# Designs tried in a protein design chat: VHH binders against o26223. Part 23

Target 1, 191 residues: o26223
Amino acid sequence: MKLLWTSQHIKVTVHIDGKVSKMDVLEAIKTRRSIRKYQDREVPEELIDKILDAAMCGPSAVDERPWHFIVVRNREMLEKIPEVHPYGAMVKDAPVAIIVCCDSSLEKIPGFWVQDCSIASQNILLAAHSLGLGAVWTGVYPLEDRVEGIRRLFSIPEHVIPFSVIPLGYPAENPGTRDLFDPDRIHLEKW

## First folded at step 1 (VHH)

Design q34 (framework vhh_7aqx_2)
Fold by ESMFold2-Fast, scan of step 1:
Structure q34 (fold): chain B 191 residues (1-191), chain A 121 residues (1-121)
Amino acid sequence: as target 1 above (191 residues)
Amino acid sequence: QVQLQESGGGLVQAGGSLRLSCTTSGLTFSSYTFSWFRQAPGEEREFVGAITWSGGYTDYADSVKGRFTISRDNAKNTFYLQMNSLKTEDTAVYYCAAHIYVETPGSFDSWGQGTQVTVSS
């Protein structure tokens, strides 16, 4: 993480990138929540780069890594997303969104790109959370109308499938944590 | 309109401990990343530690790692710097800050006024 602050002629820059830092992965997983309200603040490109690096570190079927990403900061483009995604109203208020896509020409096992892009999407959410940002996964695939709408808006070629739209920004809400452990869903030795 | 106020500074002997507090108002506390900085006489302001809005990530300057701990209490709109095993080199004015980004805001609204910490041998 690169932290930069200036006030008048006082300037501070902190570099954490490439350093070993303490981070509790389990805490990040347990405390991540969908964030749909964002501050009117820009997200530094350095943080987006870290998030995308984390996204590409996910496992993929036979190492096919079919993911491509579109980073959208243009306000007019963000405002058009709700027109083709009925439950994506929050995207127009986000400073940035990442569109996770599958390049079908990279697919080695039919259908497993869905798992691959799901993993990439979750890694984006976790990385954003760990960096102090909020994000939410808005579903595109497998809804054909949303897939086509997003494709048209962002000039996505026919062999590429838009999978999810993930708006992100500095959070302007704080939903409480959830205790989701359910022992009734754990079966010992057989169903 | 955003205000940060430090407290808890003072005089302490080397090897001692102090806990600094930063009380905030005019912001949604649980949504913000918080940091501590310090400035010794005649020197530039330097980073000390940070905690993200979730509390899931903390970072520290190498000079204080293992001795200082940053924490936050969302119910009290306050975050803290627990300073243990203090050294004379830790003598400085300590500042709290919110809204740390790569984009330069050019604003003092997210900085406190500072609190003096003096460590004697």
Scores: ipSAE 0.000, ipTM 0.108, lowest interface PAE 19.8, mean pLDDT 81

Design q35 (framework vhh_7aqx_2)
Fold by ESMFold2-Fast, scan of step 1:
Structure q35 (fold): chain B 191 residues (1-191), chain A 123 residues (1-123)
Amino acid sequence: as target 1 above (191 residues)
Amino acid sequence: QVQLQESGGGLVQAGGSLRLSCTTSGLTFSSYTFSWFRQAPGEEREFVGAITWSGGYTDYADSVKGRFTISRDNAKNTFYLQMNSLKTEDTAVYYCAARKPLEEIYTSAYDYWGQGTQVTVSS
């Protein structure tokens, strides 16, 4: 069976089907952990599509939405990421990674693309967690050697800036929860 | 045991409308995602539209967006394809299909298919 797709096609019945997350928003935020160990199990394309839809729903300065995403499933390419990203060793063991990029030609306000791509990256982490997956944000920008290495590895044009590499998969570790609330960082009405 | 049966096909003039129905039996209707596909003579089978188990999400092929609407009626175990502003290139055999949520089965495969219904659009 062949299906003909265009760039505007979305996956058949993506975003709703699959495991229903019983995690509310606050629980998802509080229980999300960086996951660096993954099961040897493929992540369905439908889940990736849900995650990318969530990534694009973040607020963006003057609605510039400069983000582009590269989905990497090719094992040889995943294995090359640690060569240009020294703290990305876990990427080679992940079934898939998402590279968050900024198309500078879409930037309307100088510098805010960093915040836009940070928001997109965090939404990827939260969406993955809500769907029963684990993920970790590995930093690319603003480290010039990593930016150039990732650009070269994935043939990213000069006007596009790779921001983060986020491997994801079904978690093979459970680091537990964190108690991060620090009242000393809250100031009432004045510093 | 599981059956999908299309109805509502036929001959219609360009610019006209048809509503296709797919009646299902032998499955828990509310647990399934439903899709329409079509196949023109000498062509490959083409995706037309889909509606999720909840009814909250629909997807369409670019060639039919704005003209076709998929809907479902859980009380009747039936789902529909409303086809408006029909074009001669819409002429095809239309198939309804059903699949489980992606956590239960491979999502690129459909579990059940109807036998097809012919739609012919004349100019």
Scores: ipSAE 0.000, ipTM 0.100, lowest interface PAE 19.0, mean pLDDT 82

Design q36 (framework vhh_7aqx_2)
Fold by ESMFold2-Fast, scan of step 1:
Structure q36 (fold): chain B 191 residues (1-191), chain A 122 residues (1-122)
Amino acid sequence: as target 1 above (191 residues)
Amino acid sequence: QVQLQESGGGLVQAGGSLRLSCTTSGLTFSSYTFSWFRQAPGEEREFVGAITWSGGYTDYADSVKGRFTISRDNAKNTFYLQMNSLKTEDTAVYYCAAKIEVHYGTSEYDYWGQGTQVTVSS
């Protein structure tokens, strides 16, 4: 017999630019897609503030919250990112990017900062989507050349580790929905 | 100076097996996610399977799950697709691809091979 899953929906109210939108949490998770094409429109600082607030609301190991964020709007700096991140070509076309970093001095449990920064990165993607923006996670850690390249570009101190670069903006593409549910990956009680 | 080269394609009968190889040069093998894609005549290119730079994590398209296995040999800078229980609908040109970014199932890869033909006869 095939395993059958049913979904329950939770409504989340989000305030955007003085208006209220209602979004199902499961719908937000299921419809978020990587967006690599952006409109030539600036993203208001208030939306960036909401996104960063959401990023910091993620759980962290022993509440260590090791994340720091660099907000990059400078066009010249955005254009230099592809030089140190070969798959980051779309970043130069984004109005803004967020660099997620770990301050290793805040680490309480060795190694868990990677999970903490992954959670923060995903929250940025979901928050951006919920606010009508598109974003994509471009990986930095653990690729040594990317880590050092990003560190040099943004004057990041040695005790801070750049983890991801997330360009974002108003989407100029609309990728279709994905059907990713695979019951063969679900094991009851034991493998 | 990055190159990916497929080998191991050919004609095989339904129910048979083939192993494809992708030999890489000019890249730091351990840093890349490797994938196989295929394209049947008149169809779009589709994802088949992937193996991460960590080597322990694999992903497969539903159409090949349980029949195909992807693996890597870091010492030989080569990765493989073991194809078992082949079906006529597996007939396609198979492409190997490499990317440093860990996004599975996308066609936006850094490097691609030229392709190798697999034909499964009834």
Scores: ipSAE 0.000, ipTM 0.115, lowest interface PAE 17.6, mean pLDDT 83

Design q37 (framework vhh_7aqx_2)
Fold by ESMFold2-Fast, scan of step 1:
Parts: C-alpha cells; structure tokens; sequence
Structure q37 (fold): chain B 191 residues (1-191), chain A 124 residues (1-124)
C-alpha cells in the first residue's frame, strides 16, 4: 500500500524490532493482528502510559468513562491468570498485561459500560500496534467464572467488574494481514 | 460444507498412548489455526492445546504439557494430538476446532469450526 500525507491521515511513527515504520490510522486498523507470542523484553512504562491515554480517549455513553485499568508486570501474578482464564495461557509469557475494568459506581446509564469497555479494549490493541507492540484481547465478561476468578486474583472490589485481560509485548510472531472486506455485508437503503 | 472429523479415540490403559487426528475439508487448511478441547461428563469444555496458522507456535494446558504434542500436516489437511503417559483424568470427549487466525481469544470459545468429538477412555 501507498502512504499518502493528507488531512485524512494521522501519521504515526512506530519503532518495531529496532526499525522505524510509519503507520496511519487506517493502516493500523487493517494490519493489527492478535499476538500471542512475545519477546523476552520489557515494555517501557512510557509506552504503557501512551496506551492507557489512548484507551481513555474512547467515546462512552453519557460520557460516563467507567473504565479503570490494572497494569500487571509481576511474573507470579501473570503466571496465575491461566488458572482462572483457560484461553489466557499466553499471558504467563507476556512481559505485561492490562486488565480493563468497569467501576459500576461511575455508570450513568445501565448496561452501556460493556460498550465503553469494549471501546477502551480496542483502543489498547490499536495503540499497542501503532507503538510496535503486539497484544491480544482475552475475554472475561460476561463469563461469571472468569469474572470472579480475576476479581479474586487481583483483589478487585465487588462494585468493579473485570472486563478483559490484554497481554502485550514486543511480538515474537508475524502473522500476515487479513483481507476482511465483504461487500455482501453492506446493504443500500434497506436490508 | 466445512467439516472437521476426529478419529483415533478409544480405550487405553493408564500410561499408554493415543494419537488423535482431525481431518478437515471445505476450507483452505493453511489459513487456519487449530486447537484441541476436551469435555468430561458434568464438566465444562476445556482447552488442551493449540497450533498457530504458521505452525511456528504451540500452546498447551498445564495439565497436559510435556505429555501431549499438537502438530499439523498441511499436505493432508489434517492435524494431530499425540497423547503420551495417559492418566485416568484424561478421560473425556476430545474435540478439534479450527480458528481463522485472530478470531479466538475474545470470547470463549470463539472458534469458526468444530468437530463432533471422539471419546477417549483411560482405564486404571
């Protein structure tokens, strides 16, 4: 693909494996892939801060912004996540994970926090990708066993709901890009 | 007409070995990651092992790590679970699953295609 500089693009410079690449927003969206294998390399705190800043910039219902985040770097804690999340095996090998939570006391309109936390989770994935990191969204809510398992593991209070666990790190795998455009899913005027 | 069909299950004594096969048709095999799951009566379906679409990465549940090996044969549109040092606790119906890479992990289980299952019984 051709990289064009216009008002329709926001230029992002990404540092990947010691190399610098440039990625606009549409490129980031189209090339982001779930990454489950990570290099044995620490993620700098400043990159986590940038990712969380991006997470909090998502829209939310009635501007309720109910999200809270737990940043987990402790190896023992990361190694315990697969015990309560059967599809989270990759988390134990990640240098860091972010747990996206909803503080129900901040909820202004019932039920929309799921959409709010989904948006925050996707922003984490896109921001990580734009910064040369790989990440994967592992689902917690609405599976009650996972919700309670994660709650107990991280001492999350009853009024806070763990939504997703997102391990991230420098990628140790390079999946190809996907061509997902399907015109049969687009309907003009009516179904 | 996508199909995943398990074979190789059966009765085996503790300490024995079995090799499960999952034969696939109706899609481009090389585009998919593959996993094995199992379910014992009265329990939820649990993850056993996975192999990435590239074949470069494998993951296993802690309970089977070091005993089970997942592999794929792209020329035969088939993937396998080699089960060694079987324990009575491994008794379950084993399911194979196919996941266009990047569709799993969000919600459990978010796999594109599933087999019908094959019974594995490990006697003492």
Amino acid sequence: as target 1 above (191 residues)
Amino acid sequence: QVQLQESGGGLVQAGGSLRLSCTTSGFTFDDYAFSWFRQAPGEEREFVGAISWSGDSTDYADSVKGRFTISRDNAKNTFYLQMNSLKTEDTAVYYCAADYYDSSGYYSPEYDYWGQGTQVTVSS
Scores: ipSAE 0.000, ipTM 0.261, lowest interface PAE 12.5, mean pLDDT 84

Design q38 (framework vhh_7aqx_2)
Fold by ESMFold2-Fast, scan of step 1:
Structure q38 (fold): chain B 191 residues (1-191), chain A 123 residues (1-123)
Amino acid sequence: as target 1 above (191 residues)
Amino acid sequence: QVQLQESGGGLVQAGGSLRLSCTTSGFTFDDYAFSWFRQAPGEEREFVGAISWSGDSTDYADSVKGRFTISRDNAKNTFYLQMNSLKTEDTAVYYCAAGEYYYGSGSLDYDYWGQGTQVTVSS
C-alpha cells in the first residue's frame, strides 16, 4: 500500500491503483442525481474528509463561512433521523450522513447563511458524485419541527441551526441522465 | 419515461375553493413523496405543501396552513391539493413535484416536475 493522498487533518493509506474520480467538473455538475438507495458498504474516512474540504471551499457572503458539519456514522443515531424527519427514511440505510449547520454567531450579514449553507450542501453533493458516491439533500431548515427534532437528537446548541441532512453511500441505483437546458430562461442584455 | 401532469386549475373568486390534481406515470408511485410549488409572475418558485411517501406526514408553508390540504391516492397514482378560502395572493402557476422517499422545501429536493397549471383568484 502506498500513501497517495493526505488531507491536512489525517493521513490515509490507499491502494496504488485506487482511482475513484473519473469526471471533470462540468460532467459532475451535469450528471449528479439524487441517490436514495445505498450499498451495505462503508465509506472510507478519507473520502468524507475530501468531501468536507470541498464543502468549505464554497463562496460565502462577506466571507462569513458560518457552516459547521456533524458526521454521523453511528447506526443507532442514523436510525433515529426518520423519527424527526418524516421523509428521511433512506438515511437509516446509509452508511454515513453529514448534517450541515449554521453557527449564527459567525453571521456577518443577516439572512445570507441560508445561501452559504446551500452552497456547502451542493458542494458536498458534487464532491460525493465525483468520488463515485451517491448522496441526497434532505431539507431541514426552514421546517420548524425538523429543525428542533434534529437539534435535540444531536445536542445542537440554540445558536446553531441545522440546515440539511445529507446521507451518503455507494449507490445501489442508477438513475438516467436528464436534459434540463431551457433557453427560454436566458435573456440577453435585458429581460 | 416519467410524467407528472397537473389539472384542475382555472379562475376562481376570492373566498372560493379549487382542487388541483397531479396524475403520474413511469415510476413506482408508493416510493415517492409529493409536493406542490407555486410561482407568481416575476417571482421564484415557492414551496406550498408536501406529503410523505407513506402518506402519514404533511407539511405546509405558513401562508397556506389551515387553508390548503395535500392528499394522495396510491390506487390512482394521483395526488391532490385542496385549496380553500382562496386569496388574490394565491394567484400563481402551480407545479407538482415528486422525490423518491424524500421531500423538502427547495426545488432541488425533487427529481420530477409537472408543466404547471394556472390558478387565478379574482377579487
Scores: ipSAE 0.000, ipTM 0.132, lowest interface PAE 17.5, mean pLDDT 83

Design q39 (framework vhh_7aqx_2)
Fold by ESMFold2-Fast, scan of step 1:
Structure q39 (fold): chain B 191 residues (1-191), chain A 123 residues (1-123)
Amino acid sequence: as target 1 above (191 residues)
Amino acid sequence: QVQLQESGGGLVQAGGSLRLSCTTSGFTFDDYAFSWFRQAPGEEREFVGAISWSGDSTDYADSVKGRFTISRDNAKNTFYLQMNSLKTEDTAVYYCAARDYGFSYEPYEYDYWGQGTQVTVSS
């Protein structure tokens, strides 16, 4: 039965939702899963704004906050992403994608922008999940073909580095939960 | 000025193989993604396979996956379609195409096209 994931399969173009399901931080972390199938339903701008606000709340090295974001809703542009990102086939079926970028002119400490943008990407995934959306992280940096392909496709200047592409939408699948706790990876006091 | 020219088509028996070539001129080969499309009589042009401008990414139509392989040779300004285990359903005119900004599954998004080469697979 897939009623839970398909009952919301109604396209909404002007939806203001003042209340979304509440979950605590630990629950959100434990139940978030990569979602690659999306309903044919638009994501309201207010939800994207909340997700991007959460993305920018992440810590960064020496508070450099080098991130910039491109929000892609144009179907033609979304359909071109899989051409330069082979693991991004699901992006063309998503109603929206966020491209996380680093503006190297904002970098204060060489190399830490990768960690900064990773943190921003994870916050996007968690925020989307908490708002009833599904999303998946797809890597761009450090794969040169993907970096230059995405840069070309979205007219990104050379001092800006595309880091990840995160398609998102209302989920059309439920992959279930995983128990990933492994006590063999925990060492007390010493290795 | 820009030209794409297919070669290597012909008649082949089912289960056989053919290698198509697309020789290009008039543009910077390394900057373009390349694809093969085919068209059977009375049908629309359909996607067969593609290779990114770097050569690191390829994709294929489900009907040819595992049987066909696309490759590129930047030194020769030529790209190829190796067709193995051919079926009668593969009979079509095969077109090579070039596109900026990566490859597309849609024919109308391509910048340049060859004139086509006939592939006929007999039972």
Scores: ipSAE 0.000, ipTM 0.150, lowest interface PAE 16.6, mean pLDDT 84

Design q4 (framework vhh_7aqx_2)
Fold by ESMFold2-Fast, scan of step 1:
Structure q4 (fold): chain B 191 residues (1-191), chain A 124 residues (1-124)
Amino acid sequence: as target 1 above (191 residues)
Amino acid sequence: QVQLQESGGGLVQAGGSLRLSCTTSGRTFSSYAFSWFRQAPGEEREFVGAISWSGGSTDYADSVKGRFTISRDNAKNTFYLQMNSLKTEDTAVYYCAAEPYDSGYYLEDEYNYWGQGTQVTVSS
């Protein structure tokens, strides 16, 4: 055991008139990066619960909220994901992954489940980032071979569509700066 | 609009090193994720390596892990593939590719912009 006691153990003060938080929403959105390298460190269950709570808070077409989530921590199962998802190699090295699924029986308006599950996936990425974790969205839908591979691997029912696989963990990399703002993509009043 | 052009290919002996460059044109270089693909004669085009829009995340095919390194220089609108410990099996035409959205797909059809290719030949 070594001395580990730094700023991470400092109490955050809450004022009557407001709150102090680690990262505001705009900062989280602008600084979130795809993280594919993770520390050999387990993610606490409590943090996963907070991330999933945030995932379910997204807007959904006609409030259908068709999402279901599979939390995968089993090393044997994580190691099998790259066999059915060729570009998900980083998943086998992550301490945990979340599979975002659509339960088609909950769909009220055709086709909007894709946007619903995209919003849930992005909320997972933002929530993870705000909690000091790193994550990356690896695509499943609409690639039929990946959809069926993931379905088989995790015993997902035929009426449920696996949408994305999001590995996450404590980051072992720190991505640099961005320059994404392009004013030429903004049109006032008309095209 | 983004246009890509590879350079730095050529003949090299097994065990040697070579660095490929991909120069781009366009206003949004720093908004793109970049990848390298290669195609040997008579074979399908295969993924080699990728670098995120920030340069902080990289992915590699298992066949090149530990030997190849992808990097980018936003000031020069250029990204690179450093190839070390080259093998005869690395002989191929190498293509650079750009994607404006980092979706993690890395499929040939997911890239909107491609270079013309540069030949790399590794002799024993």
Scores: ipSAE 0.000, ipTM 0.121, lowest interface PAE 17.6, mean pLDDT 80

Design q40 (framework vhh_7aqx_2)
Fold by ESMFold2-Fast, scan of step 1:
Structure q40 (fold): chain B 191 residues (1-191), chain A 123 residues (1-123)
Amino acid sequence: as target 1 above (191 residues)
Amino acid sequence: QVQLQESGGGLVQAGGSLRLSCTTSGFTFDDYAFSWFRQAPGEEREFVGAISWSGDSTDYADSVKGRFTISRDNAKNTFYLQMNSLKTEDTAVYYCAAELGYSYGFYDSYTYWGQGTQVTVSS
């Protein structure tokens, strides 16, 4: 297929604090950082579409894929998130946020939706980073007050559980690199 | 309505130069990667060159490396193929293509194509 060949020849580029680099998967994983400061600049819908498609590509227990997403661009709604999420103050300054939700009616195996939604959340962070955006995962589940607060703000039905709120935008900060490899956490053959 | 339109083709002598242009409309130009393909009589379409959405990386088929240059002008919603040191073997219909998708997104499998422009290189 010629289309596949073209895609293979066109490499992904990433913008990090004004720098552009070609980024393979391992580099993307190792260089992604939580970004909480954003430029006053709109994120194109096409980039959000790419991010959401990537979110849905993760492995899911028994292929249940229980995730639903709410895309929030409304300034008034973004400004209300910190009222129910104390560590979500940065959300009001982001041009857009994605709320990752679980539709419990789609759950085939009890409890694995948490892993499914975690995978979707991480894919959002990696996809955003690969596209030159910055994002941060702000936790909602399992904190009951945050779950109910977000549910009320966005009219989320009772059978749907808000899992995370991920603000994103063009980064206005550049946190340094991290080297987190710790060989003491690797055990050969047994504990 | 998404549209890609090639221009700049024609007849040229071996060793000469041509610049092809592809003008686009109906989508956000800055979010797309662009490429050129060609099809010689009786052959399949083959890749010629590509430029990334940022403009910072380019790729070329081995047969055209060092002779052809792809570029983009975001202000004009147009991208180009500068063809130098043309050979009779470069005779083909040249197609421009646009693809959204430097990640696995909704548009990764969709490519927009122009209708093609004839390039004929005489000896």
Scores: ipSAE 0.000, ipTM 0.108, lowest interface PAE 16.6, mean pLDDT 82

Design q41 (framework vhh_7aqx_2)
Fold by ESMFold2-Fast, scan of step 1:
Structure q41 (fold): chain B 191 residues (1-191), chain A 123 residues (1-123)
Amino acid sequence: as target 1 above (191 residues)
Amino acid sequence: QVQLQESGGGLVQAGGSLRLSCTTSGFTFDDYAFSWFRQAPGEEREFVGAISWSGDSTDYADSVKGRFTISRDNAKNTFYLQMNSLKTEDTAVYYCAATYDFLSGYYEAYDYWGQGTQVTVSS
């Protein structure tokens, strides 16, 4: 369970199952980077379960929670993803990938499922980062060729829309952080 | 101070060829995917072509498939657009772009942009 406390000079965060980290939520958001190079090391299913629990905790329009997830560990299936997703070459080298899907039968308000699945995808990235893993969001929707390619490859029914493919693993790279704060994009009270 | 700078644009006759270059600095070139976009007068900016960080995958707009080729030279921190069999409708300002994330065809997904280079194809 996540626990936060502060002494005079130190801030300590205990994350999930007593694992200690010096990273708070804001730091996690600011230091998360896309990771595309992975160690040859299995990701325990317990960590995947925690990541998916976090994914499902995101807000959704009218609480529709339209997301479904496919967890892919099979090497032959991972190797086929680049055939239908041209910028997903790194997926074949990942120990696992998560496919975020929308079940349109759960949609209560038209079109908001895209935002819902975007939130779920970002939560996967942040949760992976907080657990010492790296991940990258590779886009599927709204590119119709990729949507249909992924649908056919994983036998996804017609009423379900594949949204993103997120490979993840223990990172084998350490990209620098970016200072992206731009006050010119902030307008007070009016445009 | 990240910079992307296009070169190689100019005036060319229909059926001709041009090679555009995008020289980059201020980031680790090998870690980025690269794309070319174009904008014709009075039109929206459109995707032209992309190359993945590994160079293993390329993608093209239907209007340029078979005529344009994107490539990268990691040793020179430069990537290219070879444009063959040019048509008058290829007339546009061409922009190079870099992204750390592997989204192609999405204008908003790109982290860094060049200033643009004019390509004019006369009949």
Scores: ipSAE 0.000, ipTM 0.186, lowest interface PAE 14.0, mean pLDDT 84

Design q42 (framework vhh_7aqx_2)
Fold by ESMFold2-Fast, scan of step 1:
Structure q42 (fold): chain B 191 residues (1-191), chain A 123 residues (1-123)
Amino acid sequence: as target 1 above (191 residues)
Amino acid sequence: QVQLQESGGGLVQAGGSLRLSCTTSGFTFDDYAFSWFRQAPGEEREFVGAISWSGDSTDYADSVKGRFTISRDNAKNTFYLQMNSLKTEDTAVYYCAADRYSGSYLFESYDYWGQGTQVTVSS
């Protein structure tokens, strides 16, 4: 027997007849899409806090956790991001963006901060999706012009590297789910 | 106390039109996305249509697409379902619902529901 459970932040419905509207982990991973169109509605700070909590739960090389995050809600600042990021035009229309950064002084193993910040970025996308929000990863590192542009725009210190800019909001588009499973990329026991 | 109250249901001939209204109170209307569901006697509730909190995005069930239009009036704390080219299979109790999160996969998980209004299409 399954029961209806609702909360203001996470909505879960499971019907006795087997109908499920709850997004489990595998479904969240499979149905998450890049969202580039947002409703003209602000995202509550408490949801951003939940997303950032999830971002910091990712594994990191030798537990170095080198990530720092900048939360940008200021419209003027969001509108300037496309000037330094050619593929970030949608950021100006988002109610909020998160900039994922690496503090190089926290790095214990050279180069692994890229994987660490990639994991944090993906966790932001999945957490946003699970909370009914849409988001997209726009790449900053390793493109020097974008790194320098974002650094200057947000007064980021030289020892900190901006890695990604992730705009998010309530989705104003619903792209279809992709069927990406390719068994030809799976090799058993040897190549 | 939170309330959603449907009105505008009734009897109509096939090919006719009805406009349903859902009047709300007890919460901040502008913060919510709204949907209509329907249920024929003895059947499960099915999705009909949804409108985002901004009004810029709408979704419809394939069975009603092109015939029904959902809209909202923030000044009146009311949202609507305009039903055109009605068919006998549209006969159902229609429910309005409010959802704080507007992700389409969460349409079945709504914070608030109305009591329902009967729509009967003859002929």
Scores: ipSAE 0.000, ipTM 0.118, lowest interface PAE 17.4, mean pLDDT 82

Design q43 (framework vhh_7aqx_2)
Fold by ESMFold2-Fast, scan of step 1:
Structure q43 (fold): chain B 191 residues (1-191), chain A 123 residues (1-123)
Amino acid sequence: as target 1 above (191 residues)
Amino acid sequence: QVQLQESGGGLVQAGGSLRLSCTTSGFTFDDYAFSWFRQAPGEEREFVGAISWSGDSTDYADSVKGRFTISRDNAKNTFYLQMNSLKTEDTAVYYCAAGSYELLYDTSAMDYWGQGTQVTVSS
């Protein structure tokens, strides 16, 4: 039985028929999937603004908030990303991508910017999912060839480090949910 | 029992205006996003306009941008499509739809549909 890790969850919004109109936090986390196929539809700027607002709400080490974001909608630019990121082929088919960057001049504690930008990236994925969009995290840092390729393509200054490229759009695929709970990875009191 | 009911359709001359209404019941209106779709004879049902559950965001098909306006009245459980500068190619059955996404563009994403109202624009 899964008693020790189970906690009561409070729903956010409920319809008159008992249907939830918005995802609660646990549902959003458990049902978010990497989406790599997108409908041929533009994403409104208002939704991108909501996603970026959520990205900036993440915790950061000593509140350094080192993140900056580049929003890419230009088709020619999106089509060039796979040339510098071999596993980013889906980006060329997305209506928009967000590049998560770290401004090293804002770093207050050495090395924690990686965790900060990871938090921002995950918040983008969760926010997109909650708004009916699909997204996928494609890694840039710490691969130096990808970091330099993305920097040159988007004219990113040397004190700014591109961390991830996240294409997003309305999903054109529906991957099933995953049951990932593994009790063998939970140790009580000691290893 | 969930219901969406369109009204305000009819015959109008090119260049004229109509306002469609969609009155809803059986669910919490404020929790839903709303859209209008249309279907011309021999064609598939296509997107016309959308409004978010907050009312803060709207979007339109390119063919109607600048001419049509979607709005919602939460106190009356009703949403509207104001259609100005009507063209003969706007002739279609107009459907209202509701769903739980922030903005609704896809017919498959709709939870509830109205029965449709005919709009005919004569030359």
Scores: ipSAE 0.000, ipTM 0.119, lowest interface PAE 18.1, mean pLDDT 82

